# VH-VL binders against q978t4: the designs that were tried, part 3

Target 1, 133 residues: q978t4
Amino acid sequence: MFDGSDLKNLFSLDGFLKTIQFEPEYIREGEISIIVPLRNNLLRIGEIMNGGAVMAISDAIGGLSAMTYPGIVNQVTVSFNTEFMRPIAKGPVRFISRVDRIGKSIAYVEVLVYDGENLLSSKSTGVYFLYRS

## First folded at step 13 (VH-VL)

Design w1
Fold by ESMFold2, fold request of step 14:
Structure w1 (fold): chain C 133 residues (1-133), chain A 118 residues (1-118), chain B 109 residues (1-109)
Amino acid sequence: as target 1 above (133 residues)
Amino acid sequence: EVQLVESGGGVVQPGRSLRLSCAASGFTFSSYGMHWVRQAPGKGLEWVAVISYDGSYKYYADSVKGRFTISRDNSKNTLYLQMDSLRAEDTAVYYCAKRASWYYFDSWGQGTLVTVSS
Amino acid sequence: SSELTQDPAVSVALGQTVRITCQGDSLRHYYAHWYQQKPGQAPVLVIYGKNNRPSGIPDRFSGSSSGNTASLTITGAQAEDEADYYCNSWDSSGYHLGVFGGGTKLTVL
């Protein structure tokens, strides 16, 4: 099954995501959780987490949660929406993705983001097109 | 209830090896990252190493990198620390620690003493 | 700097209030967590995050943070509060590591 080594490898091979330090917290079918230190490269002016960084990491984890199912060889984002509920001033930041529904060609995913005191700070929904073997 | 029990400590000469074990119970061991933290006699706490829930991520303090290896056997609910090329400055009580989700240590073992002397 | 700095010793009169401080660059972006350690025992968590107290920890213990400084406050110090206190947080260099302060020996007079 898709594991923390697969996740680390996919981030390390990506031109953008390779700069993201994280620890896999758990992975199970349809669900990925990671812990992301709030490093300087993730901050906007005003010393809170950059909203684009929240979206980029959420999108990555969201799409990869579909890869935890057998037979899926790739995925691409169709749509992605984020509600920024609270600024994230302190980390580490926890990202949890969960597949709400998966069909032949489409997965619907939710991503929740928690700050360093475990307060829900962002919520995203994503739709992903699936490539199957 | 969460229990962490370290074992394998003892007295060894410099340059020798020891393997520490930490037996875990009272929680789903395979769902959590685990750490080793040490404390030299009369000194403060020093973090040593971390291993992710599935062993896919490991990281070490600079003072032990290349000499110590952290590992886990999730089928036995056991964490290990292989300590090679031991030095006098490695003399310490070694604690096994479980972290909480947002990164504090919520459970500690009672520790096992390692003494490195000639 | 990734280090967390604590004063090595602090004294308080019985029943009085004491503050133990922890300073470091990582505290700009991570909360400090506080551990009490009595001789011959493993550390015990007394405060985590902003100001959260685990079950079983007396309400005389509280935490605060501002800028790159975190503080543990004991209001109405008791004899049993005499111990070493460590702050702990993330390393600002961007690894998922625990960083400990050097510890503060609290003496209750």
Scores: ipSAE 0.409, ipTM 0.815, lowest interface PAE 3.2, mean pLDDT 90
Fold by OpenDDE, fold request of step 14:
Structure w1 (fold): chain C 133 residues (1-133), chain A 118 residues (1-118), chain B 109 residues (1-109)
Amino acid sequence: as target 1 above (133 residues)
Amino acid sequence: EVQLVESGGGVVQPGRSLRLSCAASGFTFSSYGMHWVRQAPGKGLEWVAVISYDGSYKYYADSVKGRFTISRDNSKNTLYLQMDSLRAEDTAVYYCAKRASWYYFDSWGQGTLVTVSS
Amino acid sequence: SSELTQDPAVSVALGQTVRITCQGDSLRHYYAHWYQQKPGQAPVLVIYGKNNRPSGIPDRFSGSSSGNTASLTITGAQAEDEADYYCNSWDSSGYHLGVFGGGTKLTVL
């Protein structure tokens, strides 16, 4: 069963994501929630979280949420779109991914991001190609 | 109602080990991160350690790193703190604290006293 | 680790208003949470987040923040408010909710 250790391991093996610190909040089949501290390395001018960082983390857990299903051994992003509703100035930041639909080779995922006030700050939709064992 | 009950405190000599327990009830224990916080006599609160909901994430204060081990048994609704190589400065009341739905401590136990003395 | 600083002691006359302030770099990007502790008792959450009161906490308690500071205000202090108050926030390292202020002893005169 896919757990927080698996999630941490996969992040650590990624040349970019390995620098991202987080606490797993919960992992279920098709769902992942993590808590990300608002560290200085994630901030842009104006002391707001970098939008690219928001998207990168969202894309990561979005794809990984598809890997919580049995038999899925890898995934690749086909498309990813993010809408920013609020700037993130306060942490920690909660990222929640949910698989809306999973087929043989394609998964559709939604990722919601909440700031330190627990306000919805961004919403993403991702499509992923799936590799099965 | 959320209840946290610490146990395992006592008097030990320096260099010895002690294991604390925190029995949780009144909430879904396996869904929440848990923390240990201590308070030396007449002093302020000091954070000690955190463990995520499934134990996959652990972190410690520098003052206890390498000596203390936080763990949990979700099937028993119990949080643990294994304290090795105890020092006099570890003397304190040890509290277990529950993380809220968002990140603050919404519940505390009454604490258990650990006294390290030669 | 980051640091939060508080005045060690403050006094307030019965029925008057008092503000306890917490200062630290982490407060620039995190809210402070406030805990009340009476002698021989465990800490009790009195304010969390921007300005939220848990159930059972009287409305005379309020929270505010500005820059790298956070404040707990008691409007109309009561005798039972005499206690130690601690602010708490995330550590600047970002690994945990593990920084407390030194505590402020509030005396009600």
Scores: ipSAE 0.879, ipTM 0.942, lowest interface PAE 0.5, mean pLDDT 95
Fold by OpenDDE, fold request of step 14:
Structure w1 (fold): chain C 133 residues (1-133), chain A 118 residues (1-118), chain B 109 residues (1-109)
Amino acid sequence: as target 1 above (133 residues)
Amino acid sequence: EVQLVESGGGVVQPGRSLRLSCAASGFTFSSYGMHWVRQAPGKGLEWVAVISYDGSYKYYADSVKGRFTISRDNSKNTLYLQMDSLRAEDTAVYYCAKRASWYYFDSWGQGTLVTVSS
Amino acid sequence: SSELTQDPAVSVALGQTVRITCQGDSLRHYYAHWYQQKPGQAPVLVIYGKNNRPSGIPDRFSGSSSGNTASLTITGAQAEDEADYYCNSWDSSGYHLGVFGGGTKLTVL
């Protein structure tokens, strides 16, 4: 599916991310960082970022970070766990994904989310099944 | 020291095009998002456009959408603003601004004046 | 798009304290950054984030926020502080990624 020819278009592989306003900060092998403004569609009661949105964005970039490695043409989430340390009331929100371990068929990814105060607001651990070319 | 030097400004008639450049030095240009901000004579600052570090993401103010194109050449450490279908209200000093590690502008060029007049 | 509003002009006596306030709905979700601009010069960042001063900015400059407002305070205004000051933030309600206030002209008396 993904030929790995252009990492700049990596985000286009995810339909959900296409609906999210964000600025990519960097893409490296095994690492992705994006800046997400707090828009109304991301806010819940109390003008706090929706936890589900945090998880969804985290999962999306987590999976994509695994696809930054050569030969990875697709991935699917096996498991995804998010811990919320504090609510996100201030933006912009930085999502940083890092592949901690990548094997033949499985990748372990950590996604850290920082609020506008640069405080760690959530931490996610994702496991992804990998499809290779 | 971070240096941003805008160029390409001048006097043009409405409907014409102009391309601005911003030469960057003193930092790893390819690692930072860049912005254009303009200021009409005697007026305040107005955000114009942003481009991500690799140019994969671009966004524009409504006032310039469809007319202006932001781009960059990281190999040349240069930021560009292609301005088409220029209008009188586009008259302004155009600044290039560097995004900091967090999202504010830590560096500005001295600006280049664009005058759109019949 | 969201809007940031500032008083167009304020005055302060030399050595006195002045507060320039920025107001807007987006400030509920974002910190304001402040830029100083003197005639014929490019803007200069004076405060960013909660209350961070860039290198070279005097400690008489400070930032604060409350509700939908952000403020730049100059404690002990100096003659060289006479300038235009702009607040800057994100647009939380719209799609505009860079919002500036209208600017406040500070006169030091």
Scores: ipSAE 0.867, ipTM 0.936, lowest interface PAE 0.5, mean pLDDT 94
Fold by ESMFold2, fold request of step 14:
Structure w1 (fold): chain C 133 residues (1-133), chain A 118 residues (1-118), chain B 109 residues (1-109)
Amino acid sequence: as target 1 above (133 residues)
Amino acid sequence: EVQLVESGGGVVQPGRSLRLSCAASGFTFSSYGMHWVRQAPGKGLEWVAVISYDGSYKYYADSVKGRFTISRDNSKNTLYLQMDSLRAEDTAVYYCAKRASWYYFDSWGQGTLVTVSS
Amino acid sequence: SSELTQDPAVSVALGQTVRITCQGDSLRHYYAHWYQQKPGQAPVLVIYGKNNRPSGIPDRFSGSSSGNTASLTITGAQAEDEADYYCNSWDSSGYHLGVFGGGTKLTVL
């Protein structure tokens, strides 16, 4: 099964995501949770988490949560939407992705983001096209 | 009741190796990140290493990086610290600590003493 | 630096209020957690996050934070509160929950 080593490997090989430090919290079929420290490279002016960073990390684990199902060899984002509900000023930040529905070619995913006080701070929905073996 | 019991400490000469164990009970061990923290005699607490719930993420204090290896066996509910190339400054009581989901240590073992002496 | 700085010792008269402080750059974006350690024993968590008290910790213990400073306050200090107190947080680089202050020895007079 897709595990924390697969996550670390995929982030480390990505040209954009390789600088994102995180710890896998848990992975199970259809669900990924990671712990992301609020490091300086994730902050915007005003000392809160950059909204683009929230979206990029959410999109990454959202798509990868489809990879927790057998037979899926790749995925690409079709659409992704984020509601920024409150600023994130304290870390670490927890990202939890969950597959709501998965079909032959399409997965529908939700990603929730919690700040360092475990307060829901962002909610995203994503649609991913799947490549199967 | 969460219980963490360290073992494997003792007196060793510089340059030798020692393996510490931490036996865990009273919680689902495989669901939590685990840490080693040490305390030199008469001194404060010093963090040593972390391992994620499944072992996929490990990180070390600079003072031990390259010499110590943290590991876990989730089938045996056991955390390990392999300590190679031991130095006098590694002399300390070594604690294993359980991390809670709010990112604090909610449980500690009683510690095991490692003495590195010429 | 990743250092958390605490005064090495403070004293309080029995029944009075004492504040133990912890300062460091990492506290700008992470909360400090507070541990009590009595001689020969493992540390015990007394406050985590902004001001959360674990079950079994007396309500005379409270926490606060502002800027780069976190504080542990004991109101109505008791003889049993005599111990070393450590703050703990993530380091300023953000890699791990692994920086401790040097500790503060609290003496109850």
Scores: ipSAE 0.428, ipTM 0.814, lowest interface PAE 2.9, mean pLDDT 91
Fold by ESMFold2, fold request of step 14:
Structure w1 (fold): chain C 133 residues (1-133), chain A 118 residues (1-118), chain B 109 residues (1-109)
Amino acid sequence: as target 1 above (133 residues)
Amino acid sequence: EVQLVESGGGVVQPGRSLRLSCAASGFTFSSYGMHWVRQAPGKGLEWVAVISYDGSYKYYADSVKGRFTISRDNSKNTLYLQMDSLRAEDTAVYYCAKRASWYYFDSWGQGTLVTVSS
Amino acid sequence: SSELTQDPAVSVALGQTVRITCQGDSLRHYYAHWYQQKPGQAPVLVIYGKNNRPSGIPDRFSGSSSGNTASLTITGAQAEDEADYYCNSWDSSGYHLGVFGGGTKLTVL
């Protein structure tokens, strides 16, 4: 069963994502929600959240939400597209990924990002290639 | 109605241990992060520790790090604080606090008094 | 902690308006939340986020924020508003929701 400890471990093993502080909010099959403090290292010039950071975190939990299904041993990003709808100036920031469709080899995932007042601020779609046991 | 009931407070000597419990009801306990907050007599509120919904994330105030352990048992709807190597400055009312999904404390217990004195 | 600074005391005449302020570095990027505490009682949330009032809190309570400062305003102060008021936010490191101001004792005259 994929849980918050698995998620923490996978981030800690990643050379880029290991510095991302977050708290798992909930995990279920096809869905991951995390709480990310808006720390200074996530800000761009102009004191809003860096768009690249939004994309990197969204892509990470998007791909890992496919791993919440049995029989999937790995995944890689095929495509990822983000709409930045509203600047994120106040945190903490909530990232919610949801698998919209999962087939034998491909998962389609949506990631929604909410600011510190629960206002939808970014929306991403991702396609992931799946490796099965 | 959300209810949080702390227990386990008492009078102990410095260097001893004490275990606090917080019984939760009126909400899905396993869906929320939980906190301990304390208040020394006549003083302000001081945050102590947090534990995530499933226990996968824990964090402590520097004043208690290494001496206190937060834990939870979601099958019993109970939050715990194990307090080791107690010091006089740990004397306080200890509150159990429920965090809303949006990063504030929406419910508090009535507190349990811990007195550390020789 | 001293990361959030509040005046230790403020007075208001019955029926008048009072503002309680909270200042700190973390408020640049996190909202302040406000708790009322009466003697011998647990704290009660009165304002969260920008200006959200929980159910059961009178509409005379409101919040505002700008820069590093957050304020709790009570319009038409009543005798039962006499209490200690604490602001709360995330600490500046961003690890936890555990920074409290030192508290402001409100006296209603």
Scores: ipSAE 0.428, ipTM 0.813, lowest interface PAE 2.9, mean pLDDT 90

Design w1
Fold by OpenDDE, look of step 13:
Structure w1 (fold): chain C 133 residues (1-133), chain A 118 residues (1-118), chain B 109 residues (1-109)
Amino acid sequence: as target 1 above (133 residues)
Amino acid sequence: EVQLVESGGGVVQPGRSLRLSCAASGFTFSSYGMHWVRQAPGKGLEWVAVISYDGSYKYYADSVKGRFTISRDNSKNTLYLQMDSLRAEDTAVYYCAKRASWYYFDSWGQGTLVTVSS
Amino acid sequence: SSELTQDPAVSVALGQTVRITCQGDSLRHYYAHWYQQKPGQAPVLVIYGKNNRPSGIPDRFSGSSSGNTASLTITGAQAEDEADYYCNSWDSSGYHLGVFGGGTKLTVL
């Protein structure tokens, strides 16, 4: 269980993210940004990024962004909704997660995804149940 | 104005170690990923290593993996490259480069020459 | 890892237009960035992204892309444009790193 002592190890808490090649851009309280290369395993027919991959990565960093707050030791997704504005054909892909509101047991998170042209490609809203120490 | 100044280059024998430094100024060093890129005499540019803004992420070219270590000290605005088990093919000018938004390099140092020869 | 290929050398007459092309699978999903390097100097960014010029770079430099290729075009080549030019892009094969082309030596006649 995460004790909140080292944010540098935050990404290691998720086995799925471990399979994704990315570079962290910044980690702040309530905010995470990562740069994901557009690898072949992330592409679907039409040579665009798989929508499920976009959602999975978004959900993962969305939850982790809630864990950047002191005392949050775990979280689980209650709901996650994604809107796709345009297909992602160019990389790298930037994922930015921001906690919009955090209560005692619930966090509301927004995740924005930008393609290689720096165009907003998807927007997600996540709700997470929080476990506190 | 962004400035990157490499140092630590020199002549060493194969199997020896060398530590390069890159002093950064003119920008918020701790906010940017940094890279090392090298160029053998008369040859092209070869990517060597990357380190994220906070040092939590590191990645290396296969040619140097296990031998080179990239690191940084944000309090000193300095990037490092520890080179161990040096080989003749490591002979090159070593540049430090600043990462831009989409992984182009908007700033380069003037480089420091490393010569590995017996 | 992915690879970028360039012609090793091209020439252009003074005042004429030249195109330097870069080819590679990564370019299907990434823009190419271009660096100019003169003898004894560090590389200098001349074009990045779709077609962006950094401050101080003359407007005769432009970038374009098509399929798995990217091109740097110099419209109205000047003597000072004689240099080595390198394309750069991401490695989309699974590595989180930058890839450089082999470089193109441009001679201005």
Scores: ipSAE 0.845, ipTM 0.931, lowest interface PAE 0.5, mean pLDDT 94

## First folded at step 15 (VH-VL)

Design y2
Fold by OpenDDE, look of step 16:
Structure y2 (fold): chain C 133 residues (1-133), chain A 119 residues (1-119), chain B 109 residues (1-109)
Amino acid sequence: as target 1 above (133 residues)
Amino acid sequence: EVQLVESGGGVVQPGRSLRLSCAASGFTFSSYGMHWVRQAPGKGLEWVAVISYDGSYKYYADSVKGRFTISRDNSKNTLYLQMDSLRAEDTAVYYCAKRSSGWYYFDSWGQGTLVTVSS
Amino acid sequence: SSELTQDPAVSVALGQTVRITCQGDSLRHYYAHWYQQKPGQAPVLVIYGKNNRPSGIPDRFSGSSSGNTASLTITGAQAEDEADYYCNSWDSSGYHLGVFGGGTKLTVL
């Protein structure tokens, strides 16, 4: 299990993210940013990014961002809500996760998604239950 | 001001190895992905490789995959390109290029270093 | 992998308008970025994204896109604009893969 000591290994903890081709932009305590190419497997009709894909990636990095804190060895999504401001038609797609508040057992995370024009395309709020060492 | 200075170029025989360096200054090197782009004499630009800010992510063009290795030392603000099994077609000016912030384009380039592979 | 195509050469009279076009499948999902390269020099970014001009780039440079194409337009070409111009984009089929067009040599008459 990840104990927050090796941030470079953080993305290997999620099997779903392993299937997503992305470049990490930065990883900090409480923050993760990744750059996701807009591949065909992420597109829906209309040549826009699949909303489910946006949410899945957002949830994944949201949870992982909580695990950047020392002592957090695991987390599980309690709730995840996404608002879509505009469709994503141009990439690359930047996902930025930030832990807004972290308590003993719960973390509150915001995930912002920007399209290729650097326009905010979606905003998510995630609540995660935390497991500590 | 962003500065990128390539070095290590020269003349080598096919099959030999060469290591290029790119010294970076004027920005927080450890915060940006870096790329190598090459240009054969009289030809166009060809992307070669990318490395993420922390070196955890690397990807290569098919033409160099398995032969070239991109790396970086953030403590030295230096980008590297280890080129093994060099071929004549690898002859080119090699540029290091900095990824932009907020977008993904190359906002800065070095002046390049020439690599010549010939018998 | 994705491919970007450009006309190898175009010409423009001094003070006139010229458009350099880039075409490729990746441009359906990505904006093209444009680089200017003069002999013996490194490429210089002149347009990025939809139509963004970096600091120091004259306002005669502009960008546009449509379908699977992107264009760099120089309105009122100057002698110093004579150079090679390359479009650049991502490869939307896989991992990040830098893609450059073949380049367009612009001659100012």
Scores: ipSAE 0.862, ipTM 0.935, lowest interface PAE 0.5, mean pLDDT 94
Fold by ESMFold2, look of step 15:
Structure y2 (fold): chain C 133 residues (1-133), chain A 119 residues (1-119), chain B 109 residues (1-109)
Amino acid sequence: as target 1 above (133 residues)
Amino acid sequence: EVQLVESGGGVVQPGRSLRLSCAASGFTFSSYGMHWVRQAPGKGLEWVAVISYDGSYKYYADSVKGRFTISRDNSKNTLYLQMDSLRAEDTAVYYCAKRSSGWYYFDSWGQGTLVTVSS
Amino acid sequence: SSELTQDPAVSVALGQTVRITCQGDSLRHYYAHWYQQKPGQAPVLVIYGKNNRPSGIPDRFSGSSSGNTASLTITGAQAEDEADYYCNSWDSSGYHLGVFGGGTKLTVL
C-alpha cells in the first residue's frame, strides 16, 4: 500500500515541492493527513501562509490520496478550487485530503486545512484523472 | 484508555549502551507518530526524538544525534530507543509520549523509566 | 538547551492572581502549550493554543499570546496549583514539538 515513505519520496523528487518539510500524520485508503511546519519559505508579506503554498500542498496530497487505492499508478489534476476562509498566521498546519468518490478514470477529492489552533482555514475540491496499471 | 509503559532503564557506566522499550495500547499505534522526552533529576523536560507513524521520518535533538536511534515495531505496538555511547548528562527519566492529532501537543505520557549513567 | 525562556520561580499568595511567562522566537509562528507537573508525576496539559483549556482543567487557568511571548494566568490560586509549569512549542526551524521552556516553579504561599 502507498505509505509515508512513498509520499516523502514523491515530494523529494518534485522540483517545487522538495523544499516543503512535512510529516505524515496518517495514511489510509482514501485519506491522507500531513503536518507542515510554517517556515519562512511558506510566508507571504504580512507574515501569513502564502495562498499559493496552501494550494500547491493541497493539490499534491489531494491527488496522491487516490494512490492509496490499489491499481492506481499515477494521477494528474483536471480541476482544483480553493476557498481561503481565514489567514494562517501560526502553525503547524494540518492538511487532510479525503476521496469523496473514485471511479474508473476520475477521482473527486476534498482537502481541508487547519491552522496551529486547529481552526479550519481553507477548503479545496479537486478532480483528478487516474492512470491504472 | 491509552496506555504507554516504558521499560529497560537501569544503572550503567559511561560509554555503555541501553535499549528502552515503550509498550502501547488503547489506540491504533500504527496511525500515530511517537516521541521520547527526558527529564534529568531536578531539571526540566527535554525533547529527545520523534518517529513518524510508519517510521518514514525520524528526528533527534542535537544532544543525542548520532548516539541514539528511535525505532518502532508496529506489529508489536512497541516504540524503542537504542542509546549508545551513554554519558553522565544522559541520566534522566525517559518518557514515551503520544502527540495529539495535528501534532499540537502531547496528549498521553508514560510513567517513565530511569536511566542513570555513572561510574 | 531551549529556545523558550521562563523565569525559574514565581510566588503567589493563596487566592491571588499570578502570571507565568514564556518567551522565544518560535512563538511568533507557533502557539505555546502549557504543562503542569507535580513531583514524581508525568506532565499534564493545562492550556493549548491561544486560550484552549482541556476538559477537567479549572476555569482559573487561562492563556494568552502576543508577539514572541506566551503567558499562563492562574486567577484565585489554590494550594494544589503549586507545581512546575512548562511551556512547549515547535522550534524556530519548525521541525517538531521539541522546545520546552526551562520550567517555572510556582509556590503558593
Scores: ipSAE 0.523, ipTM 0.828, lowest interface PAE 2.2, mean pLDDT 90

